# VH-VL binders against Sex-regulated protein janus-B (janB), part 32

Target 1, 140 residues: Sex-regulated protein janus-B (janB), of Drosophila pseudoobscura pseudoobscura (Fruit fly) (p54365)
Amino acid sequence: MKILNCFSLIGQCAKPILRTYTSPAADLLKLPRVDIKEGKLRYLLLSVYIHGETKHARTVVRGWNTDSHDDIYYKNVRAMEKLGLCTKCLGGGKMDNDESARKIKIHGSCKTFGAANHHKTKEILLSSSKYKNFNITVKK
Key: E = the ipSAE of ESMFold2; O = the ipSAE of OpenDDE; V2 = 0.75 times the mean of E and O plus 0.25 times the DockQ between their complexes.

## First folded at step 21 (VH-VL; framework fv_concizumab)

Design x5 (from w1 with light chain H98R; at its last fold request DockQ between E and O 0.62; V2 from the best seeds 0.76)
Fold by OpenDDE, fold request of step 23:
Structure x5 (fold): chain C 140 residues (1-140), chain A 120 residues (1-120), chain B 112 residues (1-112)
Amino acid sequence: as target 1 above (140 residues)
Amino acid sequence: EVQLVESGGGLVKPGGSLRLSCAASGFTFSDYSMSWVRQTPEKRLEWVAYISYGGSYTYFPDSVQGRFTISRDNAKNSLYLQMNSLRAEDTAVYYCARYEWGELEAFDYWGQGTTVTVSS
Amino acid sequence: DIVMTQTPLSLSVTPGQPASISCKSSQSLLDSDGKTYLNWYLQKPGQSPQLLIYEVSNRFSGVPDRFSGSGSGTDFTLKISRVEAEDVGVYYCMQSERYPWTFGGGTKVEIK
């Protein structure tokens, strides 16, 4: 008597990944104002907003170890588009971030987008919980 | 006046170790990244190591990667180069150099150097 | 690595005459932002290297106006309009655009 072991195919009910469609407004409010790495960086100052609602724009700093500001821009644009958000570049520059020293130096410009207001960048960095106690210098 | 004073050079056998020191004065040491640059007996200049303001990140060329370490003590205004597994090609005058980031992007001040000789 | 090639290896100049030193990089030193991190150093006899020119053409503090830097991309030149006895030494170009940072082989300037 060959006992046919009925392997019960436990139907893995694929729980529908409820993509919680967060509203663009909720995503804009949750968007980190600062995302910078440690080291020698290129950075952009970006305005992120809902289409037609430019009054509620969120200014954000993005600083990455990259050879091009354009890489920062397009990666952020694509990330914001997935959230139903628009992005405007306000300019860029270079940043040297040493987290152990709690020192950031900012200077320079982006060829494509011009120089950011480095003082506005400094203000945004200091408004963050991570960088509030950093010595941030804007070089000429 | 900005001063950089190297020390710790000497004669060492191949495979030996040496620690160089650089004493900085006349500026806020913790506001500057620092480097070591060596000059070979043939007078070639070679960048050896970089360290950020607080030492959070460092850079090395492949010629010394994994053998040399750079460190700093900002409280002592001191820069260090630990050299391990020394080779004959590491024979040089080693300079401590201040790197100005953002305005010059250059070594604006150099020490007098300390001589390292690696020989059998 | 970016190879820096200097020419000539040695230059003997009569005082008051001009001098010119070439530095060529194996790759463009122009970054995506239009910056070029090429520096010139002078090492006088028995001294440490000293910064002379930064970012191709900017004289460092205290550097006489007889020194000028020029160039773009891969081709750079240091000029001395009127060589003086104090200009004797070895001149080095350096790139700091990419790691590893690299120096030229040097150009020895002597007085005739």
Scores: ipSAE 0.885, ipTM 0.934, lowest interface PAE 0.5, mean pLDDT 95
Fold by ESMFold2, fold request of step 23:
Structure x5 (fold): chain C 140 residues (1-140), chain A 120 residues (1-120), chain B 112 residues (1-112)
Amino acid sequence: as target 1 above (140 residues)
Amino acid sequence: EVQLVESGGGLVKPGGSLRLSCAASGFTFSDYSMSWVRQTPEKRLEWVAYISYGGSYTYFPDSVQGRFTISRDNAKNSLYLQMNSLRAEDTAVYYCARYEWGELEAFDYWGQGTTVTVSS
Amino acid sequence: DIVMTQTPLSLSVTPGQPASISCKSSQSLLDSDGKTYLNWYLQKPGQSPQLLIYEVSNRFSGVPDRFSGSGSGTDFTLKISRVEAEDVGVYYCMQSERYPWTFGGGTKVEIK
């Protein structure tokens, strides 16, 4: 979790070390609840938490135009491990996000992780400032 | 009931431009993503453009990327294909096709096509 | 690009007999959602293509029971259990798993 940054000073040998201290709890609270692209997406509903503290998990939506749901999962797992956080997948699906229409369609599942609760995903999207006024439909 | 009617085809010289139109009726146009699919003289089918139901994003194959632009006017129930820098290999019948996202992931309704011929 | 290869190029069928058309993709069409995005279209003489089968085996609305699709991974088959005169035309498979979406070269079905 400690980051070192070395600077070179002209005419001097001193290299200041910039120490960054992070708190997993603070990093968890700062996580965006929604991070989705525009377009036809695969998405996952993820539970993110401090290792061993699953009761205080934060549920987030992650959607990306990738070849596989697994790409989304493992990218997020690696990013969270760097912050001292664990990730559990709550399922997945697909989205069609058209921002000009202010509309998102949601359906489907992920073979590896099962179907997400798409109505929970809709609630999270509507709670965000960017998507609060979108028409969001869960398709059968 | 569902109708898709293409227009704007014709003869054009290589390097020229042409604009195709598709008039939609019998369904809520703004609920559907749309595509153009062409059929070559050899009867091969090639997908050439996709536009989302609100027009916010588009997709193209490399063969037409940068030369073709797809657009829509949902108030007029109309889909357009602007074709620039045309080549002989762009000669085809161009179909307007409705895309059903989700269960089908397929083109469920097609127009009758409009012919584009690119020749000297 | 995913290359879609159909065989045979043409097929001449005695009325009432079965027909079988093969489609092979250059890579798997299995999506990470567990579905396989392989579709079949029929273009009758003088007409536009029309959807027959989606997601390998599901018949589109109004398509008769004599049409069936099967397959998985990279190998797919369209079968017509008893060919009728109205089934004449060119059959195309199509994948919608990866951009660019691609079609097979077509199989012309005729009555002999």
Scores: ipSAE 0.740, ipTM 0.872, lowest interface PAE 1.1, mean pLDDT 90
ESMFold2, look of step 21: ipSAE 0.732; ipTM 0.875
ESMFold2 (binder alone), look of step 21: mean pLDDT 93; pTM 0.955
OpenDDE, look of step 21: ipSAE 0.865; ipTM 0.922
ESMFold2, look of step 22: ipSAE 0.716; ipTM 0.865
ESMFold2 (binder alone), look of step 22: mean pLDDT 93; pTM 0.954
OpenDDE, look of step 22: ipSAE 0.847; ipTM 0.909
ESMFold2, fold request of step 23: ipSAE 0.727, 0.045; ipTM 0.869, 0.681
ESMFold2 (binder alone), fold request of step 23: mean pLDDT 94, 94, 94; pTM 0.955, 0.954, 0.954
OpenDDE, fold request of step 23: ipSAE 0.876, 0.881; ipTM 0.928, 0.931

Design x6 (from w1 with heavy chain E103P; at its last look DockQ between E and O 0.57; V2 from the best seeds 0.71)
Fold by OpenDDE, look of step 21:
Structure x6 (fold): chain C 140 residues (1-140), chain A 120 residues (1-120), chain B 112 residues (1-112)
Amino acid sequence: as target 1 above (140 residues)
Amino acid sequence: EVQLVESGGGLVKPGGSLRLSCAASGFTFSDYSMSWVRQTPEKRLEWVAYISYGGSYTYFPDSVQGRFTISRDNAKNSLYLQMNSLRAEDTAVYYCARYEWGPLEAFDYWGQGTTVTVSS
Amino acid sequence: DIVMTQTPLSLSVTPGQPASISCKSSQSLLDSDGKTYLNWYLQKPGQSPQLLIYEVSNRFSGVPDRFSGSGSGTDFTLKISRVEAEDVGVYYCMQSEHYPWTFGGGTKVEIK
């Protein structure tokens, strides 16, 4: 009598990794309003929103050491798409950020997206904990 | 009136070191990026160093990279150029220049210069 | 590095006559935003360089209207409509678009 040891394959119920679908709304609220580097920057002012919910858009500043505003735009679009968020560019410009001096100068425009409201950019920067005490100058 | 006054030039041997200073007046020094520009004996102008408003970032050409350092003391309205491992080709008049970032992207004011001679 | 080539090397001008200096860059100085950071400086005899023109065509403060800058891409021109005795010196173009920033070799302007 060959005792067939039925090795019960205990099906490891792979607990569904509940990807906590953070609601796109929760992700929108967690988005940093300011992400700028130190140095001579190109910057964009972006409106980030949930599709169909433009009334709850979050305006964000993105400033990077790059030779193209388009690089900033497309990297942010792709990052927001992963969160199920839409991105609209509100314009851009140039920024000189010296963190040691706590000074930011803003001017210029983006060829593709036009000039951002640099005063709105200044307001957003000053609303951040990092840049609240910076001297921010908008140049004509 | 904007004034920039260079000092610290002199004769130095190859491989030697020298520190240049620039005293700034007539403007808010900490609101401007600064540079050093040199003029060779052949009258060629060469940008040598850049420093941001607070000294957070600096730029150099490859010709002086790793040998020269730029610094500033905003409390003293002073710009400095430390030059190490000096070469004969570093012989020049060194100018302190104010850089207006943004609409100009230019050196709007220059000092009178200080002469550096590197000779055996 | 961007090579800046000035022509002529020297110019002798009769007072009241026009002068023209060319500056050519080895690469385009037009940035992605449509800005062109080309500057002109004058170094008078025994003096430091002085800013004349910024961004191709903008006169610096206190620069007489007889000075004008023009050009695009790689080709730039400084014009003096009526040369005066005070315009004697060496003119330099400079690019500030690309690091390292580079100057032209200079153009000496003399009076005949």
Scores: ipSAE 0.881, ipTM 0.934, lowest interface PAE 0.5, mean pLDDT 94
Fold by ESMFold2, look of step 21:
Structure x6 (fold): chain C 140 residues (1-140), chain A 120 residues (1-120), chain B 112 residues (1-112)
Amino acid sequence: as target 1 above (140 residues)
Amino acid sequence: EVQLVESGGGLVKPGGSLRLSCAASGFTFSDYSMSWVRQTPEKRLEWVAYISYGGSYTYFPDSVQGRFTISRDNAKNSLYLQMNSLRAEDTAVYYCARYEWGPLEAFDYWGQGTTVTVSS
Amino acid sequence: DIVMTQTPLSLSVTPGQPASISCKSSQSLLDSDGKTYLNWYLQKPGQSPQLLIYEVSNRFSGVPDRFSGSGSGTDFTLKISRVEAEDVGVYYCMQSEHYPWTFGGGTKVEIK
């Protein structure tokens, strides 16, 4: 699966230079750091960047009500390809997001990509306006 | 010393309503998602409702969707099941069950059950 | 809905002898986290169900080590290495991988 993603981006991320300087860079800066649903979720921690320019990568959290972590990954890869961006998965896990309690529980892993750094995920969630005052626990 | 005590069962005619209660003690109730599981006269077990630990979201199987409502009052350590439009097929012992999230993903403690009979 | 099929429907066991109960699911219970969410419960006569095994093979707190679980994918087994009188009751498997969560039909274990 990673081979297919990288190969498909080569043809789309190649020049023109104008798009590199104006469109993908702006789209990368506009990416939400957090996009998670309410409920029992699978989640991924993703690094998103302009192809070949990994020094400006942005780490984002993506959580979705789905049966497989792979669904989250390929949804996000396709969305980022439309913006001229490349995606690397940094691992995954599970969340239970109860917004009425202002509480999120995090644990677990993804078979394909391994366990995310859940403490990094917690930091990113707490940096967001919506989740900054949530009680976020990481369970081993 | 986890304890779950159900109440509110009884005899009701088809189309009627009942409200079940579950009193929880011996654990921090607001840290746990809760469920109702019923056991039919044929001894089949059926999951019928789930509520998150803060009450923000709920899940139901199709068999009761739109007829049953689950709620909780974390200040009173109480779980509720409102059952409307009852059918003969809803006749069962109804258990209050604690759901342990994470690697367990199971009902780790159950109450004693309360009996609901739906008949003419 | 995932159908959970248990065999046998009932089982008479001489005390001290082993017992084995099968549970088959209509779809894989393997999660994309690499774990398999299949549980076992025992309902003793006149009691509520109690958790025995979670995630295929992990014994719940206080469950004797004569109980063991195994299996993968769609095929699962609960074994009792030496049946005791207190082990009588109905055993249920349950999957917590797919909504709606579903139980097997039960296996009644009796002493003969």
Scores: ipSAE 0.627, ipTM 0.840, lowest interface PAE 1.6, mean pLDDT 90
ESMFold2 (binder alone), look of step 21: mean pLDDT 93; pTM 0.952

## First folded at step 22 (VH-VL; framework fv_concizumab)

Design y1 (from x4 with light chain H98R; at its last look DockQ between E and O 0.42; V2 from the best seeds 0.69)
Fold by ESMFold2, look of step 22:
Structure y1 (fold): chain C 140 residues (1-140), chain A 120 residues (1-120), chain B 112 residues (1-112)
Amino acid sequence: as target 1 above (140 residues)
Amino acid sequence: EVQLVESGGGLVKPGGSLRLSCAASGFTFSDYSMSWVRQTPEKRLEWVAYISYGGSYTYFPDSVQGRFTISRDNAKNSLYLQMNSLRAEDTAVYYCARYEWGELEAFDYWGQGTTVTVSS
Amino acid sequence: DIVMTQTPLSLSVTPGQPASISCKSSQSLLDSDGRTYLNWYLQKPGQSPQLLIYEVSNRFSGVPDRFSGSGSGTDFTLKISRVEAEDVGVYYCMQSERYPWTFGGGTKVEIK
């Protein structure tokens, strides 16, 4: 909540603890595009990039069964900072992921970051090997 | 017309088991998550189980966790509650309820209920 | 667990007069999605509960406009502008914000 109050437009980006033997560019390429749980989820659509290199940003989907969208945001910000990467939230929403039915429902918003482009989220999910054959519905 | 019809209630001794069934009609059952909600003799309502529309995940309150199992057969439009290690405090009318994810986040249709009495 | 407290426990109303029912939660029902997951149900005598209002103030299909809901955070109210004979029964609030989902203890509305 502290970090949200200190920044208004771009989100939080701070100098990480650097790992001597890795590069942020390699770590960015290795990031999973999709990391979602099964269940009734809150999700965020995140842009991850090396500071100052937004043309090479990677858009990722992160969905957890947490108490708040803020939990998802701060977990990902801390993880990316350890890799030398910056994170911008592109919005959020809710998902209902039933993997045995191979069906995902998406809707809603995040109070702090607004509604994600849910059709972009669907596109990213369908591009992944795990979810490529799922029936994914964006609800109003 | 949405219809939910519970069955399988009855009298059982403490420590016993019962299996409740709910027959669904009038809607596409496999599109909806389902719950069991019970009403005690004191008329208190208690949520007791949730199952996702495909059955992939379930939720329970601590009071029944490990004793109750919820399942569904989407080909038969049927929802089930297996109740084991029954206690006197499980005495209630058990309702099958449909959960509308997204817009409502609420139980929009309920069955008529089936009575479970746990007594010596 | 979120405790839901309703007042009054019972209410005796002359037909055509208003009724007001309070529901208070032990924790905020405001989700990080900006919505507040507080619902109202009515159980008429001899019937199953039926959904009246979802998300604080939205009337479910077929619910007359004499029913209205309001509130935020932890404090919520259901109002019936003019009580009719068909409105008798027990009213329950419910939160679907956090597991376990919990109901209020109920408010019995009777005609005097």
Scores: ipSAE 0.722, ipTM 0.865, lowest interface PAE 1.1, mean pLDDT 91
Fold by OpenDDE, look of step 22:
Structure y1 (fold): chain C 140 residues (1-140), chain A 120 residues (1-120), chain B 112 residues (1-112)
Amino acid sequence: as target 1 above (140 residues)
Amino acid sequence: EVQLVESGGGLVKPGGSLRLSCAASGFTFSDYSMSWVRQTPEKRLEWVAYISYGGSYTYFPDSVQGRFTISRDNAKNSLYLQMNSLRAEDTAVYYCARYEWGELEAFDYWGQGTTVTVSS
Amino acid sequence: DIVMTQTPLSLSVTPGQPASISCKSSQSLLDSDGRTYLNWYLQKPGQSPQLLIYEVSNRFSGVPDRFSGSGSGTDFTLKISRVEAEDVGVYYCMQSERYPWTFGGGTKVEIK
């Protein structure tokens, strides 16, 4: 009598990955206002909003070491779309961020999107906990 | 007036080390990026090193990468170039140069230079 | 690396005559934002280099109006409208668009 060992297939209950569908409103509120790197950067000033709800738009700064402002734009658009958020570019420029000196210089424009309001960019940077004590200069 | 004064040049053997210094005056040193530029015996100009306002980031060409280090002391208005594993091709006049980021994107002021000779 | 080629290697000019120096880059110096990072330096005999022109055509402070820069993309020119004895030296173009930053080989200007 060959005892057929019934290998009980322990059904690995795949715990449903509860994708916590965070509401687009909750994701917009949690969205970092500042994401800039150290070094010589291109930056964009972006308005992020829920479709149809432009009054509650969040203005954000994105500054990366890249050869094109378009790279910053499209990466952010794709990231916001995954959250159900819309993105509008408000313009761009260049930034030099030295974190050891706590100095940021801002100037220039983006060929595609025009010049950002660099003073608005400065205000947003200074509102962040990381950059609140930085010397931020807007160049002509 | 903006002044940059290099020092520390000299004769060194291949494989040796040397430290250059640059004393800056007449401007707020910590508001400017700085560089070293060398001029070969054949009078070619070569950018050697870049350092940001506070020294957070640096850039080098491949010719000196891993052998040279740029640093600054903003309290002493001083720029430094540590040169290790020196080669005959490193023989040059080394200039301290101020780099204006954003408006000029150029070396607007240069020191008088210090001579480095790498010879057996 | 961006290769900077200057022509001629040397120029002998009669005082009061014009001079022209060419600089060519192996790649465009126009960035994505519409700025062109080409500079001109003069090294007078026994001196350090000094800035003459930045961003193709902008004279640095104290540079005489007889100096002018022009060009676009890969082709650049420095002109001296009337060469003076004090203009003797070696002229260098430089690109600061991309690392490593690179200089032209220089053009020696002499008086006849």
Scores: ipSAE 0.839, ipTM 0.905, lowest interface PAE 0.6, mean pLDDT 94
ESMFold2 (binder alone), look of step 22: mean pLDDT 94; pTM 0.955

Design y2 (from x4 with light chain S96T; at its last read DockQ between E and O 0.58; V2 from the best seeds 0.75)
Fold by OpenDDE, fold request of step 23:
Structure y2 (fold): chain C 140 residues (1-140), chain A 120 residues (1-120), chain B 112 residues (1-112)
Amino acid sequence: as target 1 above (140 residues)
Amino acid sequence: EVQLVESGGGLVKPGGSLRLSCAASGFTFSDYSMSWVRQTPEKRLEWVAYISYGGSYTYFPDSVQGRFTISRDNAKNSLYLQMNSLRAEDTAVYYCARYEWGELEAFDYWGQGTTVTVSS
Amino acid sequence: DIVMTQTPLSLSVTPGQPASISCKSSQSLLDSDGRTYLNWYLQKPGQSPQLLIYEVSNRFSGVPDRFSGSGSGTDFTLKISRVEAEDVGVYYCMQTEHYPWTFGGGTKVEIK
């Protein structure tokens, strides 16, 4: 008597990944104002907004170890588009961030987008919980 | 006036270790990145190490990577180079150099150097 | 690594005559933002290197106007319009665009 082991195919009910469609407005409010790395960085100052709702734009700083500001821009644009958000570049520059020293130096410009308002960048960094106690120098 | 004064050079055998020091004065030491640059007996200049303002990040060439360590004590205005597994090709005058990040992107001040000789 | 090639290796100049030193990089030193990280140093006899020129053409503080830097991409030149006795030494170009940072082999300037 061959005992046919009925392997019950437990149908793994793939729980529908309820993509919680967060509203673009909720995603804009949750968007980190500062995402910078440690080290010698290129940075962009970006305005992120809902299409047609430019009055509620969120200004954000993005500072990464990259050879091009364009890499920062396009990665952020694609990330914002997935959230139904628009991105405008306000300019860029270079940043040297030493977290152990709690020192940031900011200077320079982006060839494609021009120089950011480095003082506005400093203000945004100091408004963050992480960088509020940093010595931030804007170089000429 | 900006001053950088190297010390700790000497004669060492291959495979030995040495620690160089650089005393900085005349500026806010913690506001500047620092480097070591060596000059070979053949007068070639070689960048050896970089350290950020607080020492959060460092850079090395492959020639010294894993053998040398750069460190700083900002409270003592001091830069250090720990050299391990020394080789004959590490024989050089070692300079402490201040790196100006942003405007110059250059070594604007150098010490007088300290001599390291690696010989059997 | 970026190879920095200096020419000539040695230059003997009559005082008051011009001098010219070439530095060539194996890769472009122009970054994506339009800055070029090439510096010139002078090492006088028995002294440490000193900064002369930063970013191709900018004279460092206290550097005489007889020194000028020029070039772009991979080809750079240091000029001395009228060589003086105090200009004797070894000149080095350096790049800081890519790690590892690299120096040229040096150009010895002597007086005739």
Scores: ipSAE 0.892, ipTM 0.939, lowest interface PAE 0.5, mean pLDDT 95
Fold by ESMFold2, last read:
Structure y2 (fold): chain C 140 residues (1-140), chain A 120 residues (1-120), chain B 112 residues (1-112)
Amino acid sequence: as target 1 above (140 residues)
Amino acid sequence: EVQLVESGGGLVKPGGSLRLSCAASGFTFSDYSMSWVRQTPEKRLEWVAYISYGGSYTYFPDSVQGRFTISRDNAKNSLYLQMNSLRAEDTAVYYCARYEWGELEAFDYWGQGTTVTVSS
Amino acid sequence: DIVMTQTPLSLSVTPGQPASISCKSSQSLLDSDGRTYLNWYLQKPGQSPQLLIYEVSNRFSGVPDRFSGSGSGTDFTLKISRVEAEDVGVYYCMQTEHYPWTFGGGTKVEIK
């Protein structure tokens, strides 16, 4: 049973919240490196790590059809906090994922977090089993 | 240079079907997403269909969703619009348009159009 | 659906004089990427529409510099600094920020 956060009226954790969860290290290793949809997408490049332990951070790609890049960010932050994990956004952009052509185009930025390193995003996609044989183009 | 040539328009009764074609030349067709845009007799422009450059996904407005199907044959440099359950309000000039993703996010080249008339 | 409202519906301008066309959207066209997806098209008599301006203010290839676009959020303007005979036609604004993509109702420009 682990303490997720401090609930303290006097400035110190008094009682932990009871819940059942797996270890943050195991959950970090299970995170998909790539979670992108098909279509015209907004995407973020995220660094996920155990609180206070940044040397073991994992860089992940998240590309969804949402109203805003902020929606992707906050959904991922909330999901990672449930697992005891911290999230840092490394920037964003846009993708056009056409899976029948096995092609992905990457471009652009996020106003809030800036442009992701799209070449790093391409490297991560090509290292995944689903996208390893895709033609991935970064437009500048 | 870039050319888009529509065909297949004509007169059809309400409830009928038509298939429009667009022949593309002067560019690498498989690198571009494509759309159909129609212009009503009142000269209003309405986007009606989008297909990705490989054909993997499509978008439609509610007004034609479930009645129209967009497809492409990249080996033949051809785009198609299958229109079913046609209604009087589908009467329009139908344009084939090329979509430039990224820099423009706009239709940069249009065909000359083909006329569809739905009348009893 | 995003409603795109153009004013005026028509303009009759003296050759060499400026013209201004307004386009208002019912919702902001600013994307979370920081770009605004508002485009302008010209349809000359008997022709198909042609792209004039993209992303509010960028001229498409071959468009003369007498055409300029401006605006932000929901309010946009196309200006022609000196109208010429070849500029006659119907001007449409269009947004590609929200599905379904929508056009303005058009503004007819004529020379008197």
Scores: ipSAE 0.739, ipTM 0.870, lowest interface PAE 1.1, mean pLDDT 90
ESMFold2, look of step 22: ipSAE 0.698; ipTM 0.861
ESMFold2 (binder alone), look of step 22: mean pLDDT 94; pTM 0.958
OpenDDE, look of step 22: ipSAE 0.857; ipTM 0.916
ESMFold2, fold request of step 23: ipSAE 0.726, 0.724, 0.712; ipTM 0.870, 0.863, 0.863
ESMFold2 (binder alone), fold request of step 23: mean pLDDT 94, 94, 94; pTM 0.956, 0.958, 0.958
OpenDDE, fold request of step 23: ipSAE 0.891, 0.882; ipTM 0.939, 0.932
ESMFold2, last read: ipSAE 0.694, 0.727; ipTM 0.858, 0.870
ESMFold2 (binder alone), last read: mean pLDDT 94, 94, 94; pTM 0.958, 0.958, 0.957
OpenDDE, last read: ipSAE 0.889, 0.881, 0.889; ipTM 0.937, 0.932, 0.936

